# VH-VL binders against Protein-tyrosine-phosphatase MKP1 (MKP1), part 5

Target 1, 143 residues: Protein-tyrosine-phosphatase MKP1 (MKP1), of Arabidopsis thaliana (Mouse-ear cress) (q9c5s1r149to291)
Amino acid sequence: ECSKVADHIYVGGDAVAKDKSILKNNGITHILNCVGFICPEYFKSDFCYRSLWLQDSPSEDITSILYDVFDYFEDVREQSGRIFVHCCQGVSRSTSLVIAYLMWREGQSFDDAFQYVKSARGIADPNMGFACQLLQCQKRVHA
Short names: E, the ipSAE of ESMFold2; O, the ipSAE of ESMFold2 at other seeds; V2, 0.75 times the mean of E and O plus 0.25 times the DockQ between their complexes.

## First folded at step 1 (VH-VL)

Design m4 (framework fv_imsidolimab; at its last look DockQ between E and O 0.03; V2 from the best seeds 0.00; counts 0 for: pae E 18.5 > 2, placed apart)
Fold by ESMFold2-Fast, scan of step 1:
Structure m4 (fold): chain C 143 residues (1-143), chain A 122 residues (1-122), chain B 112 residues (1-112)
Amino acid sequence: as target 1 above (143 residues)
Amino acid sequence: QVQLVQSGAEVKKPGASVKVSCKASGYTFTNYYMNWVRQAPRQGLEWMGMINPSSGSTRLNQKFKDRVTMTRDTSTSTVYMELSSLRSEDTAVYYCARSPLYYDSRGYFDYWGQGTLVTVSS
Amino acid sequence: DIVMTQTPLSLSVTPGQPASISCRSSQSLVYSDRNTYFYWYLHKPGQPPQLLIYEVSKRFSGVPDRFSGSGSGTDFTLKISRVEAEDVGVYYCMQGTHWPLTFGGGTKVEIK
């Protein structure tokens, strides 16, 4: 399932990443592949790609890449593009990055941003380590 | 057989505007970005900006901000670059150059137009 | 803006001899996606520029294997194993990692 989380951001898993028609029908222009070591970039001639190598592990450091990801999301928005963000199932890695972006851009708390994403995508569930890192980031977003 | 064919040479006076065209053929026009690159006499290459032919959205080099407009016409597979308030230092050969979507705005230029000489003189 | 410095400014090469061109960037060109958006172009007399190397070391279609690219971070090299008459022109490096896209100043290759 391809979930719309913001005007320019959609979230899903590998099943959607493999489906060009769903991606095209949703007006997707850019794809952020959070699992480059697992999922290939299926349609290199049809979309802009960026691939990350994120483990769905509490020890993975997402904090170090957040501002680069935010810059990417803003670049896509400024181009009037739409980005599809995916991992294997669209549960933890992809949703964590989107939650962080909404916290930064909208000045929301982690709980508010997470609840918003979960309302758009019911299976969204950041792992405990990602949740803890985003709560740490909450202080900076509200400062 | 990818081809990018540009409009012919232009001679303009300082303060005028010039509009250069680049007609694409041999591929799906909306599946690639189009860039504009110029080269002044005895100078190197300078990137001016790019357009997404599908959306019409542009990313411009700040050096040309407020003077450059990039547009496209999907019915004729043509991109346009208009440079206003021309100065003598704008005398250059202007190239259109195609880049793949894969790299977003960071890609290489795989095919180039033949170039359009724009001369600005009083 | 990222400054791209090419050395040497010009090279005179006897046909069949090797040539080496250097390009240095003012900042690292490794992006967050682990890609290095670095390219080499050749501008031959009377022709538009043409792509030679993309992503530091990959040869574009139709480019002879005597051309090779290498490097990482801020230091990049284009090597021609045996220069031929058709290789005369100005070589340019380009970075795409940081906006705006910037080119090196060029290295002119001539036959001695």
Scores: ipSAE 0.370, ipTM 0.804, lowest interface PAE 3.7, mean pLDDT 90
Fold by ESMFold2 at other seeds, look of step 2:
Order: sequence, then C-alpha cells, then structure tokens
Structure m4 (fold): chain C 143 residues (1-143), chain A 122 residues (1-122), chain B 112 residues (1-112)
Amino acid sequence: as target 1 above (143 residues)
Amino acid sequence: QVQLVQSGAEVKKPGASVKVSCKASGYTFTNYYMNWVRQAPRQGLEWMGMINPSSGSTRLNQKFKDRVTMTRDTSTSTVYMELSSLRSEDTAVYYCARSPLYYDSRGYFDYWGQGTLVTVSS
Amino acid sequence: DIVMTQTPLSLSVTPGQPASISCRSSQSLVYSDRNTYFYWYLHKPGQPPQLLIYEVSKRFSGVPDRFSGSGSGTDFTLKISRVEAEDVGVYYCMQGTHWPLTFGGGTKVEIK
C-alpha cells in the first residue's frame, strides 16, 4: 500500500514502486529507493530517482546519510513535489528515514514521530539498530 | 525507569478463567509490542502471543488461540491476558515482556514483568 | 513449531573457569532479509529474565564482555570466558525467525 505520511511524503514497498498508475495517481514526482541493490529504478523517464543501498540490519549506519536525505526531502517540498520513499516492504528502512525527517523538521521526539508514522502506516517497524541510532541523535536533529 | 508491574498471584479451579494485568511505565506505551510468556513448574519458557497496544491487534500462539484473549487500556498503560477453560497444566508463572515494534515483534524482549503465579487446583 | 535444543541441561563450574552452552534449532534461523533472529537470556533466581545477546553475537547494553555469542544457521553457542557468582541461573536461547516464537529448554549454570 501507498501510505501518505505528510503532504509531500508517501511510503510503500516494492509492489507500489512497480506500479506507475498508483504513483501517478498519488501525484508522485520523486522516488527515494532505499534498496538500490535489490530494486531498480523502474520508471526513470517518469520520476526523479535517488537510490540508497541500505540493509535491514541493526548494524547498518543510517546516521551518516540523514542530512543528505533531509536535503532531498526539502528540495521536493520546495518544488511542491511529492516523494515516494520505499524499501522492499515499506516497513523498516523507508519508515526510519521518514521518522528521522519528522524528528528534524517538526521537532518531534523519536517516540512521537514513530507513533505518527505508525498511525499512517500500521506495518511501520524500524529495526532495533535504526531505532537506537535515531534515539541517540534526537538532540542533535532537534534545533 | 522502564517498569512492567503485574497483578498478584491467582488460585483457580479447573474450567475457570484468569485475567492477568501488566501495567507499563517509563516509556511511550503504544510504541512497543507487549508479549506474554509462561513457565510451568520445572519447564522452560513458552510464548503465548502478543498485542500491539496502539491498534489492539494480536498475534496468538495457535496452541492457545481459542482460550486466550489479550486486550489493553491505553489510558492506564495496561495490557491484560485472559486465559479461559483452565486446566491443571496451565499452572505456571505468567510474564509480560516488551519488544520493539521494529522487526515485526521478531525482536528481543528487553524488559519483563515480575511474573504472576497462576495455580489451577482441582 | 521450531524446536530449540540446548546442551548441556546443567553445568557446574568452578569460579573463574570458562563455560559453553550450545543451542540447536530444528530449522535454519536465517530469515529472508538475511538476518538471524536468535537471542540469549539469563533467568537469575528471584529476578525476571534478562537479555544477554541479540542477533546471535551482539551483547545487549550493560552485559559484560566475558559473554560472547556465535553460530549460524542451526547451531549457536554462548560462551562465558570467566564464570562469576552473579552468572548463576538458567540460560535460554530464543528464536524469532519463525512463528510462533520458541525458546530452548534451558541450561542451568551453578557454581561448584
């Protein structure tokens, strides 16, 4: 399922990433593919892609890329675009990045941002390492 | 600071029901799954099921699915486990245990309640 | 259900000596995401169980470095390099790869 989390942010899995009609019907203009080593850029002529190579592992370091991801989300928002953020199932990797963005942009705690994303997408389930990393950096990302 | 405080020991007759409570504090209640695990005398640990406190949805071990009901009250940060049609083999210590929402509850149990002894005597 | 078999059932260890506990699963615990959801817990007398090792080999916060986990697939080991008095209790392995979640039968560690 393609879940709207914010005005410019949608989250889902590979099944939605493969479906041009769903993406276009939701007004998607940009794609953040968290799993470039598994999923290709299916519709490169229709959408602007950025691909990351994240494993769904507690040992994967997402902290080092957060501000690059925030900049990309902000570029899309400033263009009045809509970004679709996906991994394989839309459960851990994609939701972790969106949680981090909400923490940064909206000043939410990790717990509150996670609850917000969970309410929009019930299967959201960041792995333990991602959750720990976001908890550890929440003071740094809160302005 | 995270605490899971369970209700007190119960003595029940075969065929009755028991409802055990687990009150959570020190964290955002709806951001973690709550699991129930039991240990019969001189036996190992057995997972009974879990509840997502945000949605109220449950996953139950099929061994218990017809006899176990799990509920929660978000206003009191409390999870309940009710086991019906009690048998003598249900005599055990029942624990609540928290797990992170990530991994779809495939993760570890980081905090456990103190346990509740339920004795079923004929 | 996945059967988790621990050996030995009981260990009697001289303080300061090493100990090793084995856990074998009836099926591979490697999930489709390449993760292995395998954990070790210690149940000390008079306390609730506590997490020692997550994801096969990673020590949980506050766990002494004398504890180490290893293994893959179906065979897993917990080692204690120097057993201390506070390590007494029953050790359990657990798998999260397959539903329902299952525990090993336990290994009692005591001081002789």
Scores: ipSAE 0.000, ipTM 0.508, lowest interface PAE 17.1, mean pLDDT 86
Fold by ESMFold2, look of step 2:
Structure m4 (fold): chain C 143 residues (1-143), chain A 122 residues (1-122), chain B 112 residues (1-112)
Amino acid sequence: as target 1 above (143 residues)
Amino acid sequence: QVQLVQSGAEVKKPGASVKVSCKASGYTFTNYYMNWVRQAPRQGLEWMGMINPSSGSTRLNQKFKDRVTMTRDTSTSTVYMELSSLRSEDTAVYYCARSPLYYDSRGYFDYWGQGTLVTVSS
Amino acid sequence: DIVMTQTPLSLSVTPGQPASISCRSSQSLVYSDRNTYFYWYLHKPGQPPQLLIYEVSKRFSGVPDRFSGSGSGTDFTLKISRVEAEDVGVYYCMQGTHWPLTFGGGTKVEIK
């Protein structure tokens, strides 16, 4: 299941990441692979890739990479592209990064950004550590 | 069948380094993570970190991040763990253990090496 | 780090009698995919540790059906319906839901 969360942002799991037809049918041009240790860059000749090594653990630090992720999302938007953001199931890691982006770009609180992403992708469920990290950095991201 | 064979016991002085090897056989080396777990006499089992043998990328327990280096040699199907600045508390049996790639790093350790005793003595 | 607390620390059991080992985690081990990444290992004397149970209750290949795992959330139990001499060793629980991976302190099982 490939979920459209914003005009240029799609979220899903490894099943979608492996399926060139679904990616092409959604007009995907760029991919952010949150799980480079599990999922290779399946279609390097067809899409622009960035890969991260994120564990789905409350102790994993995602705040240190947020502005690099935001820059990549903005690069895609400026090129009129569409980015597919994925982890294994599209539940925690990928959705946490998209929530953070909405907080930064749209000025939303964590709770509002989370509900927005969850309305587009009902299984979105950041782990508790990611949620805490985003809550703690909320003022920094908005300032 | 799957085998993980580790290097022999070592005796080291405080401040030295130790490098333990783990040679894999009976499966495709690059299809599984390799983990390192130690067991000190006064403490239980402790996960130290893991390496993806295909990419060479590692994830280390923060407790050991400054002192541990994990590497691999795909031509010999061997993983190495080097622990520096040894202390008496590092006296332990060190195990390699493989885990499936597809469990999103949350997998079980299905096969373990025989263990390598490292003794750090004054 | 997630603390995994095992009880009892040791068991002395008469052959053929049941044994029960509990493990409690400091946080829920239910992950957002609804899976619970919880495992049991046995460390027999003179052997490397071996996997017994994965995902709470699933027996690993070759593990006898006298071993059963159960539990949810923070509370987990390993039961041995009839303890045999080859079951002697130290039993460890492990969680994979939260990083870093953490083990329980172990439960030593001995034959009386």
Scores: ipSAE 0.000, ipTM 0.486, lowest interface PAE 18.5, mean pLDDT 86
ESMFold2 (binder alone), look of step 2: mean pLDDT 92; pTM 0.939

Design m5 (framework fv_imsidolimab)
Fold by ESMFold2-Fast, scan of step 1:
Structure m5 (fold): chain C 143 residues (1-143), chain A 119 residues (1-119), chain B 112 residues (1-112)
Amino acid sequence: as target 1 above (143 residues)
Amino acid sequence: QVQLVQSGAEVKKPGASVKVSCKASGYSFTSYYMNWVRQAPRQGLEWMGMINPRGGSTRLNQKFKDRVTMTRDTSTSTVYMELSSLRSEDTAVYYCARVYGDYWYFDLWGQGTLVTVSS
Amino acid sequence: DIVMTQTPLSLSVTPGQPASISCRSSQSLLHSYGKTYFYWYLHKPGQPPQLLIYEVSNRFSGVPDRFSGSGSGTDFTLKISRVEAEDVGVYYCMQSLQYPLTFGGGTKVEIK
């Protein structure tokens, strides 16, 4: 399943990433591939790709890449595009990045952003390490 | 052919530093994490840390964090592990090992580099 | 740190007889995603370690079917149905659920 989780953001797994018709039917223009070491950029001539090498492990550091990811999401939004964010099953890696973006952009708490994403995609479940990192991001404030 | 080739054996005095290299060939260098694992004589395997060759970010075992540095050179597809303030307990064979896929296993290992620390 | 405990410390096996090695982790290695981050390696004299089993029970490419892994949560077993001379070495379990990656203390397998 390709889940619309925000205005211009869709989330799914590898099954959707391989299906050009589902991607085109949802008006996808850009793809963020969170698992470049597993999944290739299947349709490079049809979509704009950015690939990341995120392992679904509590020890993976997502904090160091968050602003690069946010910049990409904002670029797509400014172009009136639609981005499909995927990992293998659309459970942890892809959903964690979208949760982080909503926290940053909309000023939501982790719990609010997580429940919002989960309401659109029931299987969304960031691993414990990602959840802890996102809670740390929530604590940051401008003086 | 897919392989990891490490630099040769080193003999160092206590307090010195050693820098071991690991040259990758036959695959996309920036597509796999590279780890360093050592084995001291009559001891078990010990994970030292890893580097993401794409961005150069590292995860280091806290036991070595103040003494170990991991770097890479993408132009030569080579990773480096530098260990400073050497002690006799650092005498070991040092291996580089590639992480494969979503399973986090080490599927490709270098041949090992013996580092001997003696007075 | 996750502590990995292996038993026994050593085994002497008559060729063709079975061998069994146990590994216990200080906490469950099952991730909420459904994966168990547990592996077995063999370190033969004069060679780098080689992967035998990944994710508890999956044989790595080229590993003979006399090797099998089983277990769940915190308790894992490696079995060799018929030990051959080429199986001599030190066997290590490993977890990758959390940094630092940790290995068991090793089990030395020798031929009688």
Scores: ipSAE 0.007, ipTM 0.571, lowest interface PAE 10.4, mean pLDDT 87

Design m6 (framework fv_imsidolimab)
Fold by ESMFold2-Fast, scan of step 1:
Structure m6 (fold): chain C 143 residues (1-143), chain A 120 residues (1-120), chain B 112 residues (1-112)
Amino acid sequence: as target 1 above (143 residues)
Amino acid sequence: QVQLVQSGAEVKKPGASVKVSCKASGYTFTGYWMNWVRQAPRQGLEWMGMIDPSGGSTRLNQKFKDRVTMTRDTSTSTVYMELSSLRSEDTAVYYCAKGYYYDSSYFDYWGQGTLVTVSS
Amino acid sequence: DIVMTQTPLSLSVTPGQPASISCRSSQSLLWSDSKTYFYWYLHKPGQPPQLLIYEVSSRFSGVPDRFSGSGSGTDFTLKISRVEAEDVGVYYCMQSIEFPLTFGGGTKVEIK
């Protein structure tokens, strides 16, 4: 469902994104909506939103948005906030962004970051294209 | 050694429901979508829908959405396809087929098929 | 729904001779990612369907090199350079560029 994958990062799907009670009970302050073309910013008066339009396809280019996503995660962390990252199922798009962030922030390899996220959220599994892109970014992403 | 093993043949009366199982082995069950495809006698292949074994979400062919339910059991690595309100036109061999990663771009491995016969 | 049309409906070939099967889609299968979402399957008697060719021209693991796929946009061809007895079955094309996923009507390949 709503999985704490890091100190200030939670991951889920559309069902959690629609549930203000779950979000507030987990202390969420910010939401990164990876599927703006499907899901609106449900509770804009209660949370700070950033929306992306990501397709869950191996051909989607996530590398072009990684720095903007990292800046957002860092801004939330510096404010002592908690961010909920979601796509439709919380399997590929949202987890890929979190994996990338942990690689950058903590200096982890793709495999280490992926296993870390998967330990918190068993269904986490980036599509092949996202995984390949993150492996390529491994040498250029710095904390 | 990817293997998909389906349940045995079923004979049903019109109006009944049938539930076909597909047990996966040899790969990470929750890592790939599972598709269901059927073939009526002397007819072509028809896609029914797919399920994400991890989260349980589905994408169904609108033709079947009111009659088909897809579920899974992660403890046994098994996917189920249930078709209700059966008609004689539903007589077909039903296949489960493993998608290639998340986009279901193609089906790399298929189950052996389950014959469902609907007769009065 | 995208309509997939296969020709011919059936083919009888002498062993060792070449065979060619065509598939046409009602709209382009080329996506903005420069990939074409088009595939070939073989359904042999008594066996489940099996993947032959993915993304127009890539042979799936274990598929003999006598099978080749080509085409672009809406027109696609599967060629068998020398048909063998084990190639008997019904061949199906498929598209996955949009839901629902759709198959061609099939082309039956028989040995004379």
Scores: ipSAE 0.000, ipTM 0.501, lowest interface PAE 15.3, mean pLDDT 84

Design m7 (framework fv_imsidolimab)
Fold by ESMFold2-Fast, scan of step 1:
Structure m7 (fold): chain C 143 residues (1-143), chain A 119 residues (1-119), chain B 112 residues (1-112)
Amino acid sequence: as target 1 above (143 residues)
Amino acid sequence: QVQLVQSGAEVKKPGASVKVSCKASGYTFTSYYMHWVRQAPRQGLEWMGIINPSGGSTRLNQKFKDRVTMTRDTSTSTVYMELSSLRSEDTAVYYCARDRPWGSYFDYWGQGTLVTVSS
Amino acid sequence: DIVMTQTPLSLSVTPGQPASISCKSSQSLLHSDGKTYLYWYLHKPGQPPQLLIYEVSNRFSGVPDRFSGSGSGTDFTLKISRVEAEDVGVYYCMQSIQLPLTFGGGTKVEIK
């Protein structure tokens, strides 16, 4: 399922990433593929893509890419675009990046941002390593 | 200053395996992808694969997929490339090269490791 | 796989004279993000390859302004306005728009 998490941010899995009609019907203009080495950029002529290579593993360091991801989300917002963020199932990798963005942009705690995302997408569940990293970021992104 | 330092030259017999290391310094090791590229004598550059030092995931050139393994050790900021079932055609200089995510280009290269495969 | 074709295979240049190298890709290197994923590297004797130009026309840090890159889509050019002795080596173009990453065959630049 394609879940609207914010005005310009949608989250889903590979099944939605493969479905051009769902993407078009939701007004998607940009796609952030969190699993570039697993899933290709399916519709390059129809959407603007950026691809990341993230393993759904507690040892993956997501903090090293957060500001690049935030810049992309802000760029899409400034264009009045809509971004679809996906991994394989839309459970951990893609939702972790969106949670981090809300913490940064809105000044929310991890728990508040996670609940917000989970209310829009019930299956959202960052792995323990990502959750730990975002809890540490809670002290750094809230200046 | 960014520096990539590779292990020394190796001489191997056909059928053996070789493991080349590349130690990174001068930057945050987990913030940049690392590629492996080789050059056989009198030949051009050939891409072997990429590793994400953060999670350890890899994407390999299909030509080498059954024989190459890429790993890393975050405690020593070192990436490794192991090539098995060596053939004389694998005689080459092997390079590690750093890739900036979002730019997808090699900004810094290791000095190279000569691997010679002969009987 | 994207095929990268370089011409010429070699150049012999008198110091101070210009040089031009062509690179053609079998398909467009323009991505939907607006960037063109074309890069130029120089492999000098006894040294590892070094980045000269990234994303068609941007000089990497420390690269002299006598080097310039241009082109779009499938056709790209690297120009050296005045070749110096230190510019001797093999030049390679590379694409990174899709895996596997592929290189041109190389262009050897020598001094006469």
Scores: ipSAE 0.006, ipTM 0.594, lowest interface PAE 9.7, mean pLDDT 86

Design m8 (framework fv_imsidolimab)
Fold by ESMFold2-Fast, scan of step 1:
Structure m8 (fold): chain C 143 residues (1-143), chain A 119 residues (1-119), chain B 112 residues (1-112)
Amino acid sequence: as target 1 above (143 residues)
Amino acid sequence: QVQLVQSGAEVKKPGASVKVSCKASGYTFTSYWMNWVRQAPRQGLEWMGIINPYGGSTSLNQKFKDRVTMTRDTSTSTVYMELSSLRSEDTAVYYCARLGYRYSYFDYWGQGTLVTVSS
Amino acid sequence: DIVMTQTPLSLSVTPGQPASISCRSSQSLLYSSGKTYFYWYLHKPGQPPQLLIYEVSNRFSGVPDRFSGSGSGTDFTLKISRVEAEDVGVYYCMQGIHLPLTFGGGTKVEIK
């Protein structure tokens, strides 16, 4: 279902995004919708939303949005909020953004961050293009 | 229904440039990436590049990188492919093809635009 | 770049008989998730190419049951259980795992 990946970050799919009770029970205050072109902001009066238009495709350029996403995650953390990050199934798009954030914030390698996320959410599986882009980011961050 | 309608056939001289358009309808234009693929006479299909209509970012086949430009106009739901410094071997049918949102495949194609490069 | 090799270059089939087309990639198309980024397209005379099979074995919408895809890693096969007149054209395999996207050289299918 709804997987706690970090103190202020939760990951799931559209089924959880539609369930106000699950979101409220987990103390969610903010939602990052990675599939704004197909999923609406279901409870805009109850949560603060930011929507992205990410295709789950190896050709999608995820790196161009990473720092904007990191700023949003940090803003939520500084407010003592909790963010729910979702795509359709919570497998590739949403998990890729969270993996990137952990690499940046904790100084982890891609593999370490991926294994950490996978331990919290077993179905986490970034598509090949996202994985390659994050491996390239690793080379820059650890230089 | 999804439709991709391309501009008409072009005849160009060597060294000229050609700009082919592909107008999309029947879906949210910015939600799907668009590819360009060509086929020269008696040759196979060859991928030229891809554009994200949302932000305009592109990824181009290195073979064409110095000669090809891909752009889009969100107000008209149209993508463009411009190929410069044309040679006789650029004679081909040029297709736009939409990238499917869940899988990295081409689900819908334009009708094709024949570009002939001759003296 | 990943090289895609198709065999045969062409084949002539009596209507109702089966046909088989092979495609080999220079590198594995299997991702760690278990997904294989491999596709089959058909290019009929006077029409744009059309998707037949996605991710090795899944038929695209409207594709008849007589078409089936199989394979893994680097070796893939497209089978037509009984070839019909409407199946005439050039068949192309494609990999979608790495840019640039690459196609096989094509296999022309004709009716005897």
Scores: ipSAE 0.007, ipTM 0.514, lowest interface PAE 13.8, mean pLDDT 84

Design m9 (framework fv_imsidolimab)
Fold by ESMFold2-Fast, scan of step 1:
Structure m9 (fold): chain C 143 residues (1-143), chain A 121 residues (1-121), chain B 112 residues (1-112)
Amino acid sequence: as target 1 above (143 residues)
Amino acid sequence: QVQLVQSGAEVKKPGASVKVSCKASGYTFTDYYMHWVRQAPRQGLEWMGYISPSGGYTRLNQKFKDRVTMTRDTSTSTVYMELSSLRSEDTAVYYCARGGFWSGYYTFDYWGQGTLVTVSS
Amino acid sequence: DIVMTQTPLSLSVTPGQPASISCRSSQSLLHSDAYTYFYWYLHKPGQPPQLLIYKVSNRFSGVPDRFSGSGSGTDFTLKISRVEAEDVGVYYCMQSTQYPLTFGGGTKVEIK
């Protein structure tokens, strides 16, 4: 399912990513594909794409790309666009990036941002490595 | 404590390339972006770009994108900035500076000592 | 590119007197996240530049409380309540609201 997790941010998996009707019915204008090695940019003529090659592994480094992802989310918002963020199931990779964005933008704790996303998308569950990286970022902000 | 130590001064001929290094210590190297900023004589500060030490991702000022390359070596906590096709107007002090990606990480909170690059015949 | 304009070009200050430096941006530095990504730096003779103020008004660690930043939108001010000999140098404003990052032209502060 295509879950609205913030005003301009939607999250889902590959089933939604390959369904142009669902994307258009939700007013999606931009897509962040977190799994470029699995899912192609299905509808390049209909949406603006950015693709990442993120493994759903505790050893994957999401910290190094966060600011670039935040810039993209902010650019979409400033254009009054709507971004669809996806991985294979919309459980860990895509939700981790959105949680990080809400922490950064709203000054929320990891727990608060995670609960907010989870309330919109019940299956949201960042892997342990991603959660640790985001908690580490939070500690440095509040140190 | 946090230190950024740059390589020594260089004198280059026009058309040559220069590679400046910046070695970081006193913090987790991969947690912060590293920016490069230069200052030509009697001119202001000019941002060249940054590199993410963790992923190697770079964002370059379009003015320099065809001549500048930024790389890093995580095993030595060192960032490199290479500028090619040098001209006399590239004579400047080149600084590395630590910057953040998060609301608590500030842009240019620590700077290297600077590397003077002189381009002359 | 966002253009940053500093005034004055130079200041000569009697020790213990206040100093004020202005910076104006060609467009608003207020980001849609409600933060203003604006900074003040000091470049002292023989030393690398150092961060004084981040996000308009926050003093960086170790910066004396006689330094204060204020402003919003396009107009920003750095104030030094009592200038000391160690404050001599060139002050630069900077924005990181939009790439490329851009600096002001600098304001040289000297002691009379």
Scores: ipSAE 0.006, ipTM 0.505, lowest interface PAE 15.2, mean pLDDT 85

Design r1 (framework fv_remtolumab_arm2)
Fold by ESMFold2-Fast, scan of step 1:
Structure r1 (fold): chain C 143 residues (1-143), chain A 124 residues (1-124), chain B 107 residues (1-107)
Amino acid sequence: as target 1 above (143 residues)
Amino acid sequence: EVQLVQSGAEVKKPGSSVKVSCKASGGTFSSYAIGWVRQAPGQGLEWMGGIIPIFGTADYAQKFQGRVTITADESTTTAYMELSGLTSDDTAVYYCARDRYYYGSGSYYGMDVWGQGTTVTVSS
Amino acid sequence: EIVLTQSPDFQSVTPKEKVTITCRASQSIGSSLHWYQQKPDQPPKLLIKYASQSFSGVPSRFSGSGSGTDFTLTINGLEAEDAGTYYCHQSSSLPFTFGPGTKVDIK
C-alpha cells in the first residue's frame, strides 16, 4: 500500500516501488530507496532517485544519515514534488526516517511522530535500535 | 500474559537506602521499557524514571537525579529501583510499570501493565 | 517539564450521569496523552491511550478526545464501579508527567 504521511511524503514497500502506475497516480516525483543493496532504482528515467544501504538491524547507525535525508526531503518539498520512501515492507527503515523528519521539522516527540505515522500506515514499526536512536535525538533537543 | 511482581514492603531509617525489585513473567522482558512511579499517602502519581533493558539506558526525573538508580537484569527478567538518602518524604507506594514496547508488530506506547506496588515507610 | 492540570479536582455524580474530565498541557503534546483509573489500594489501570484509543477490555462508556494541549475523558453513564481517581499522563517528552488527578464519587 502507498501511504500518504504528509503532503510531500509517501511510504511503502518494494511492491509499490515496482509499480510505476501506482507511483505516477500518486504524483510521485522523487524516490528514496532505503534498500539499495536489495532493490534497484526501477524507473530511473521517470523519477529522481536517491538510494541508501540500510539494514533492518538494531545495530545500524541511522543517526549519522538523518540530516542528509532531511535535506533531501526539504529539497523535494521546495520543488513542490512528492517523495516515495521505501524499504522492503515499509515497516521499519522507511518509517524510521519519516518519523525522524517529522520530529525535526514539526518539533514533535518520537511518540507523537510515531503515532501520526501509524495512523497513516498501521504496519509502521521501527526496530528497537532505531526507536532508541530517535529517542536519544529527542532528549538532546529538549535538554 | 505479562505480569510484574514486586518485592515486599520495607521499613527504613532516615539516611538509609532501599532497593525495590520488579520481576517480569511472560512475554519478552528486553523488548519494553520499565518505568517507576511513586505515590505518597493521599497524593497523586509521580514518575521517577525508567530503563530500556536491551540498552541498559536509564532516564530519571530531575527531582530524583543523584538519589535514584534504575537497573535491569535480563537473565532474571528483573528491574530494580534503588533510592538513597531516604527521608520521611520518601514514604510512598512504589510501582513499576511496562512503559514502551519497541519490538515487533504489536508496538505499544503507554503504561499498560503495572506491578502490585511496594510500600516503603521511612521512620525513626 | 510539561505540566498537566486536571479539572475538576473532585466530582460527585448520580449514577448513569455523564462525567467529563479535562486535562490541559502546558505545551503541545500532540496525541501522547493517556488516561488511567485508580481505585483505593490498587495500582492504576490504563483506560485510554494516545488521547482516543480504548485499551483492551475497557467498557465502551469510556472515551477520550483531544489533541495538542486540551484533552477530555468522558464516561457516558457512570456506573457504581467507576468511582475512583482518574489521572492523565503525557509521554511526549522526558520526564514523563502525570496530572494531579480527578476524584469521581457516587452521590
Scores: ipSAE 0.000, ipTM 0.507, lowest interface PAE 14.5, mean pLDDT 84

